# Ledger of designs, part 6: VH-VL binders against Regulator of G protein signaling 22 (RGS22)

Target 1, 129 residues: Regulator of G protein signaling 22 (RGS22), of Homo sapiens (Human) (q8ne09r852to980)
Amino acid sequence: KFSDLLNNKLEFEHFRQFLETHSSSMDLMCWTDIEQFRRITYRDRNQRKAKSIYIKNKYLNKKYFFGPNSPASLYQQNQVMHLSGGWGKILHEQLDAPVLVEIQKHVQNRLENVWLPLFLASEQFAARQ

## First folded at step 19 (VH-VL)

Design g1 (from i3 with heavy chain I107Y)
Fold by OpenDDE, last read:
Structure g1 (fold): chain C 129 residues (1-129), chain A 118 residues (1-118), chain B 108 residues (1-108)
Amino acid sequence: as target 1 above (129 residues)
Amino acid sequence: QMQLVESGGGVVQPGRSLRLSCAASGFTFDDYNMHWVRQAPGKGLEWVAVIWYDGSNKYYADSVKGRFTITRDNSKNTLNLQMNSLRAEDTAVYYCAREYVWYAFDYWGQGTMVTVSS
Amino acid sequence: SYVLTQPPSVSVAPGQTARITCGGNNIGSYSVHWYQQKPGQAPVLVVYYEDLRPIWIPERFSGSNSGNTATLTISRGEAGDEADYYCQVWDTSSDHVVFGGGTKLTVL
């Protein structure tokens, strides 16, 4: 059902605003940044590297993805840590594309299973139907 | 609900210092990178500086490097800009802006005017 | 340093489509954002990540980006659309936010 939002730019932004009012914008921010990373061609190495490092620094930390309110379970966090090559690699290198894709999956899961139902059940959403 | 309010602008002589402040409310301040952007009278937008959500990283425009310092206090939801060795060309309205995703500024303050003149 | 080039002004008749260009070397590889600024007001984000649009911006506004040119398109132009428009990127080479020079849109 999250894919429905992707095909409706207006509703996507209404969803964004909904999350904003609930002080829960980080998931969509993370998802959006990774989605844009996925649109960068492989030959644009500098842009890919910069975007990867940006995403790593902003989201792949103990405040968000590895934090107590992570969109990923502890097991999933460990999987991402392993896939990333450990903290040593995370701290010094860009994230590989598969790592970013895996992160996005977990983020999307919370968006789709936690926030999207609340959005669809909101009075604001009903008012636009 | 969401609000950014700049303060601290005024008139100063060249070589003097001024400290700007931006008070944020209505959102989780420490989730967002924050920026200063300025606009000289009748001119376009010029980026000044960015500070990351946790203060771990800062970048400055070449025109202000070594003179301006960007800081934040997440416990008080405030963004600051210490401006030293001010020059006439620093005269501008200074905006604080919230970065949403990849350096996109989705919320701006009303701006505070800084005038540097002898 | 990376430079974004915008035409100083663009004019369009009411109801017609306005196109504001932003030129940059290989700008198609960059994430481009657009801002609207009306006299005496702070800038407002109108398009981000080249083609995403905040809820406060009407669907008449859209963006595209390829090659060396990003474009902000305003369909069915209205008098209320008169403003200065700025494109913007993050330059990964210099670690700078870069704004275009701005384009004054007139709807007449």
Scores: ipSAE 0.946, ipTM 0.972, lowest interface PAE 0.4, mean pLDDT 96
Fold by ESMFold2, last read:
Structure g1 (fold): chain C 129 residues (1-129), chain A 118 residues (1-118), chain B 108 residues (1-108)
Amino acid sequence: as target 1 above (129 residues)
Amino acid sequence: QMQLVESGGGVVQPGRSLRLSCAASGFTFDDYNMHWVRQAPGKGLEWVAVIWYDGSNKYYADSVKGRFTITRDNSKNTLNLQMNSLRAEDTAVYYCAREYVWYAFDYWGQGTMVTVSS
Amino acid sequence: SYVLTQPPSVSVAPGQTARITCGGNNIGSYSVHWYQQKPGQAPVLVVYYEDLRPIWIPERFSGSNSGNTATLTISRGEAGDEADYYCQVWDTSSDHVVFGGGTKLTVL
């Protein structure tokens, strides 16, 4: 389970390497940056704003989240667009925490339901057990 | 097998120009922001510049603004640094570095040496 | 113009724990990354986002960050850990990457 992986920093980094060799690094990168955004205290407003803008610019584009390689369906992408306040807000402003949490849920679903089973079935994982 | 290979270093006089290149292989180059970091002989690390994965954002250290230009060619998997109006204080090993997440550099080349002296 | 301050050197006996500090105003609100550099080599990432380790880095390396101090901890220090260590952040006020001045770790 993905939550178990988070409690084992060594296996987390093995999973990162696994995704790299499968040209699928963006899911874990996106998940990790959002998770670290969520750890920033509410009153650290400049750091939260900077991280939110970084996440938006790096992941909420037609290369990844709004493109053919997205972890989210077209319906789910449209729901995120609606929650964000529309394309104009995405292009020019930071995103609120609930929007980033929603994105992270879709990313985590693909990590858990597609990539994690393949990782746990890998020979590299079995050799360390 | 991931690889970053810098080239184009050399000895030049002050006021001249030099162009560095970094060839990337073994990973999806246009997924990653890329950086140049330099290190003067016997000194610490000094960040030079970043270019975002699609070329849309660039930032420079104050010491090089207006003189250096970072670019990338995603069709050739190359990162470049055009260095104009070189000064003695630009003498350093220049490293190409890949940014994984929030400005963390998880992969580095071995560097190319630039010496600016008269 | 954010400044990261590191001690120039730290010494530890083999088998003992080394702690390398990185001081900065409210650094606890920043994401801190750590690099190891051995003579004649490029830096390598040893800790990122305070406490995550790349695959090649042994579990003996760990990090913490609170208040005005981030710390890299190397348990059971070995001769192979001798290197320069740099802390690093992104400075949101200047849009610059900032490195600390570096700490030379000696294992006697």
Scores: ipSAE 0.841, ipTM 0.925, lowest interface PAE 0.6, mean pLDDT 91
Fold by OpenDDE, last read:
Structure g1 (fold): chain C 129 residues (1-129), chain A 118 residues (1-118), chain B 108 residues (1-108)
Amino acid sequence: as target 1 above (129 residues)
Amino acid sequence: QMQLVESGGGVVQPGRSLRLSCAASGFTFDDYNMHWVRQAPGKGLEWVAVIWYDGSNKYYADSVKGRFTITRDNSKNTLNLQMNSLRAEDTAVYYCAREYVWYAFDYWGQGTMVTVSS
Amino acid sequence: SYVLTQPPSVSVAPGQTARITCGGNNIGSYSVHWYQQKPGQAPVLVVYYEDLRPIWIPERFSGSNSGNTATLTISRGEAGDEADYYCQVWDTSSDHVVFGGGTKLTVL
């Protein structure tokens, strides 16, 4: 599973390269940024706020997460919207940690169920085994 | 296959203007924030500016604020840097760079040389 | 303005471990990236988010970040590792990308 990649930095980057060749890097980018956010200590408020706003602006928009090719279903998008407090709050405030975690879950789900199987079935992966 | 190619560098006198361009290929250009980074001869790297993937946000180094303007045309996969009121200290190789995650630059162009001299 | 401080040069014998430091106030709370630049070439991303490596970088390269010091570690140093290395962060207080002054690594 995806956890196997997390425990193997080299394969993680091979996965990144694989996604790049398929013009599908956004999911891993989003996942990685949120993962790093989760590693910031609670007391580092300025860093957390800045990274939250960065993630919000880059991913929580109609181009990606709320777009037609979202890693989340329409139902899941609505759940995240509700959890985020609506567009008004999204536009003016940082995202709370639970919102980011929920987003990451949906992104990881697509990585695990769509892209990872393709990666594992690729000739490039086979060549390294 | 991913490539960034800078152009527009040259020799100009102080006070003049110059426009740099960066042609991107091999990736979805409008998914990425783009940066300009410069390097004076024999010196270190100096960040110049960033423009967000959709052009919605721009930030500049204090050394170039009010003089340089970063823009992008996502329909043409191009990044631009309009440099006005050029100074001798602006002399440098100018690189365009792709931001992967949180201001990490994973791909760079070959650079274009800008020389500001009397 | 936020400042990153690197030693101007580091020397290591072939096969030995090189450590390049990057000092900054509370840098441990920042995400640190590292770049390698060889003469006449553009910079290359070596380590991002303190300890992640792009696929084009050997496993000999690793990063760490704690307190006031980030460190790029190059194990089993080779002649091909000779280059300038730069640390970099985003400063949230000034909205600037900040580079260190660079460190010239010599493997002799």
Scores: ipSAE 0.946, ipTM 0.972, lowest interface PAE 0.5, mean pLDDT 96
Fold by OpenDDE, last read:
Structure g1 (fold): chain C 129 residues (1-129), chain A 118 residues (1-118), chain B 108 residues (1-108)
Amino acid sequence: as target 1 above (129 residues)
Amino acid sequence: QMQLVESGGGVVQPGRSLRLSCAASGFTFDDYNMHWVRQAPGKGLEWVAVIWYDGSNKYYADSVKGRFTITRDNSKNTLNLQMNSLRAEDTAVYYCAREYVWYAFDYWGQGTMVTVSS
Amino acid sequence: SYVLTQPPSVSVAPGQTARITCGGNNIGSYSVHWYQQKPGQAPVLVVYYEDLRPIWIPERFSGSNSGNTATLTISRGEAGDEADYYCQVWDTSSDHVVFGGGTKLTVL
């Protein structure tokens, strides 16, 4: 279902607006940034590093991903923490690609299982069909 | 519903100071990096500064480094720009802008005019 | 610092496709965003991350980026599309947001 949004840019943006009206834009922001990271070629190391650090600083903190309203369960948060090499590495180094991919999976899970159903059930969505 | 409203603009003499403010509403302010962008009359857009969502990082354009200071008060949903040692070339409409993802500005205020003139 | 180069102006007849270019060294490696600004108004985001489009922007607007050139494409140009258009990136080497010089689009 989420893949359907990815194949329809217009609906993707309607989904974005839906999330915005629910003050729940952070997941899609995080997902989008990581998705763009994944599109950077491996040879562009500087861009990858910059994007990784950006994502780390913006999302891998106690306010969002490691916060009380995280898209990831406590268990999943711990998995990501261990995968990243711990707080020491998170604070001082860029995140490796596998870590970012893992984060995106958890974020996407909440988007798909919590928000997407609500979006699809909305009157606004029905009106466009 | 979402709104950014700049204030504090005016006419000042060179060497003086001015403080701009941007009031944000309609969104979770401390989730977003915020920027100042200015535009001189009849000219293009010029980036001024960015402050991260938690104030942990700040970056400035070379043209304003050492003179301008960007700050934010997340408890009041306000973004500020302290402008010291103002110059004629600082004359511009100053916009505050919200950064959605990687330095993309999806919402802008209507701007406040700053005129530096003798 | 990093420099983005845009043509000062582009003209297109109504119904035709306008293409506004943004040149930069290896810009294809950068994330490019585009803004529209009409006279007396604040800029509006029209394309972000090369080809994503906010809901408030018509589907006629699209973006691409490769090599040394990013392009904003406006199909079926309308009079209402007349505006200045700016490309923008974040330069990781200087930690600066960089705007292009802007392109005035005329639809006549």
Scores: ipSAE 0.944, ipTM 0.971, lowest interface PAE 0.5, mean pLDDT 96
Fold by ESMFold2, fold request of step 21:
Structure g1 (fold): chain C 129 residues (1-129), chain A 118 residues (1-118), chain B 108 residues (1-108)
Amino acid sequence: as target 1 above (129 residues)
Amino acid sequence: QMQLVESGGGVVQPGRSLRLSCAASGFTFDDYNMHWVRQAPGKGLEWVAVIWYDGSNKYYADSVKGRFTITRDNSKNTLNLQMNSLRAEDTAVYYCAREYVWYAFDYWGQGTMVTVSS
Amino acid sequence: SYVLTQPPSVSVAPGQTARITCGGNNIGSYSVHWYQQKPGQAPVLVVYYEDLRPIWIPERFSGSNSGNTATLTISRGEAGDEADYYCQVWDTSSDHVVFGGGTKLTVL
């Protein structure tokens, strides 16, 4: 499970390298940035706002989350769009935390159901066992 | 094999221009924001500029704003720094750096030396 | 603009733990990254997001960040750890990357 990987920082970084060599780094990058956003206390509104805008601009676009390489299905993308208040709001405003958490769930699902099994079956992983 | 190779450094007089280039290979260049970071001889690291993965956002240190222009060509996997109106205080090794997550630089080139002296 | 303050130098005996501090007003609310630079080389990321390590960095490197101080900890210090170490954040008020002034670690 992905949660088990999170408890092993060394294997987490091996997983990062595995994704890099498979040109699939965006999922873990997005997951990591959202996870760190969730660690920012509400009292630091400037830091939360800046990281929310960064995540929106870097990941919530036609290249990644709303494009053909999305971890989410078209149905799921539409659900996130609806939760966010529509495309116009995504383009012009920061996203609130529930929207980012929902996006992270879809990203985590692909990490756990697609990339993690491939990593655990990889020669790189087997060589370290 | 990931690689970042800077070029275009040299010795120039104050007021002149130089253009630095950084050639990227071994990774998906247009997934990453890219930075220039410089280091004057015997001094610490000083950030210069960033350009976002699609070229949409650029930010500059105050010391170079208005004189330097960061650009990228994603079809050629290159990052560039146009340096105009060079001053002696611009003398430094210039590094090309890849941003992985939230402004963390997980890969750096070897650097190219720029010397501005009369 | 935001300022990160590092001691100019830190010395430890071989096998001892080195602690390199990075001071900043409310730095505990920032995401802090750390770089190692050996003479004549480019910097290398050793810790990011306070406590994550790139794959080639041994577990004896670790980081923490709270209040007004971020700390890079290098346990069981070795001669090979001798380098300059820089902390770094993104300053949201200026939209700038900010580095600390650097700390020279000596292992005698």
Scores: ipSAE 0.833, ipTM 0.922, lowest interface PAE 0.6, mean pLDDT 90

Design g1 (from i3 with heavy chain I107Y)
Fold by OpenDDE, look of step 19:
Structure g1 (fold): chain C 129 residues (1-129), chain A 118 residues (1-118), chain B 108 residues (1-108)
Amino acid sequence: as target 1 above (129 residues)
Amino acid sequence: QMQLVESGGGVVQPGRSLRLSCAASGFTFDDYNMHWVRQAPGKGLEWVAVIWYDGSNKYYADSVKGRFTITRDNSKNTLNLQMNSLRAEDTAVYYCAREYVWYAFDYWGQGTMVTVSS
Amino acid sequence: SYVLTQPPSVSVAPGQTARITCGGNNIGSYSVHWYQQKPGQAPVLVVYYEDLRPIWIPERFSGSNSGNTATLTISRGEAGDEADYYCQVWDTSSDHVVFGGGTKLTVL
């Protein structure tokens, strides 16, 4: 379902604009940043470290991922926190790849189950079909 | 609907100060890192500064470090640039820009002209 | 400091493909973004994360990046594509946004 958008760059951007008009761009931004992180080869340590820290600071906070409107349940948030090695490590260290992948899974789930259906049901989408 | 509008540009003498502002509308301002980018007449783009969504982090170009200060007021959807000790080489159109993902600027203001001359 | 190098100008005939290069040391490891700027206007994002394209940019625009060169490709060039194009990265070693020098594209 969401994979269909990934295979269509144009529709992916339409989805982006749809989310923006609903003031709900954070999930896709987070997903996109993590997706790009996943494409960095492991030998590019500097880029991976910098992007990991960027993602951590921008998304793993009480405003978004650990906030009341999180794409993850409290249980899932707790799992991510423990997977990250606890709050101490989250605050001071970069995130490991498995942690980022887990985060991306949760944001993708909300994109797929909440926003994608709304997008596909929108008049704008219908007009392009 | 999304809009960035710069203001505060003008003509000043070297050594003087100027404060630029950028008014944001049409999006959740405090979700985005914001940047200043400038362009001297007939020249290319030059990055000036970035401030994170919550103001927790700032970075500056070496050419403006110690002289310029970037700030934001999320309650007013406003980005600011305090420019002190202005030099002739600071003459440029100054743009505010929204960072969407990893330092990609998807929206820009129309720019405001700053001229530093004797 | 990290430097991005672009050719000052590129010319292409209408309907032909324009390629604008951006050279940088190990730029293939960087996330490259591209901007279009027409006279008297603000820059416009045309490609981000190397190959993603905003909705307002035609499919004729695409990006690639490997080794020491990133490339913006504009297929089926039109007069309306005449503009300055800038590549851009974030340099993690200096914590700077870095722009290329810009390339003037002419469609003749």
Scores: ipSAE 0.928, ipTM 0.966, lowest interface PAE 0.5, mean pLDDT 96
Fold by OpenDDE, fold request of step 21:
Structure g1 (fold): chain C 129 residues (1-129), chain A 118 residues (1-118), chain B 108 residues (1-108)
Amino acid sequence: as target 1 above (129 residues)
Amino acid sequence: QMQLVESGGGVVQPGRSLRLSCAASGFTFDDYNMHWVRQAPGKGLEWVAVIWYDGSNKYYADSVKGRFTITRDNSKNTLNLQMNSLRAEDTAVYYCAREYVWYAFDYWGQGTMVTVSS
Amino acid sequence: SYVLTQPPSVSVAPGQTARITCGGNNIGSYSVHWYQQKPGQAPVLVVYYEDLRPIWIPERFSGSNSGNTATLTISRGEAGDEADYYCQVWDTSSDHVVFGGGTKLTVL
């Protein structure tokens, strides 16, 4: 599973490279940014705010998360929209931690269920075993 | 194969203008924020500007603000830097760089040399 | 403006561990990235988000960040590691990318 990949930094980077070769790096980019956000201490409010806004602007748009090729279903997208307080808040405020975690969950699901199996089945992966 | 190729560098007199271009290939250009970074001869790296993937946001170093303009054409996979009112201190190799996550530059071009001298 | 401070040079014998520091006020709260630049070449990302390493970089390279100091560690230093190394952050207060002054690593 994806959790196994996270326990091996080298393999994680191989996965990154794999996604890069498939022009499919957005999910991992989003996941990575949110993961790093989660590692920021609560007391670092300025850094959390900045990173939240960065993530919001980069990923919570009609090109990616709310786009036709979203890692989330329409239902899940709507859930995130409601959780975030609607477009008004998304456009003008930082995202709360629970919202980011929810986004990461959907992104991780696609990474784990779509891309990871392809990675594990790749010749490149086999060559390293 | 992913590639960034800068062009447009040259020798110009102070006060003149120059336009740099960076041609991107091998990746989905409009998924990434793009940066210009420069390096004066024998000196360290100096950030110049960033433009977001959709052009919605731009930030500049104080040293170039008001003189340089960063733009991109996603339909042509091109990043540009319009440099006006050039100064001697703008002399440097100019690199275009791709931002992967949170302002980490994972790919760089080979750079193009800009020389400003009277 | 936010400032990152690096030693101008670091020397290490082959096979020994090199440590390049990057000082900054409360840098531990920042995401730090590191770049390697060899003469006549463009910079290369060696560490990002403090401790993540691109696939093209040997496992000998690692990063850490705490308090007021970020550190790039190069284990088992080789002649090929001779280069300039730069730390870098995004300064949220000024909306600037900030580079350190660079450190020349010599392996002799």
Scores: ipSAE 0.945, ipTM 0.972, lowest interface PAE 0.5, mean pLDDT 96

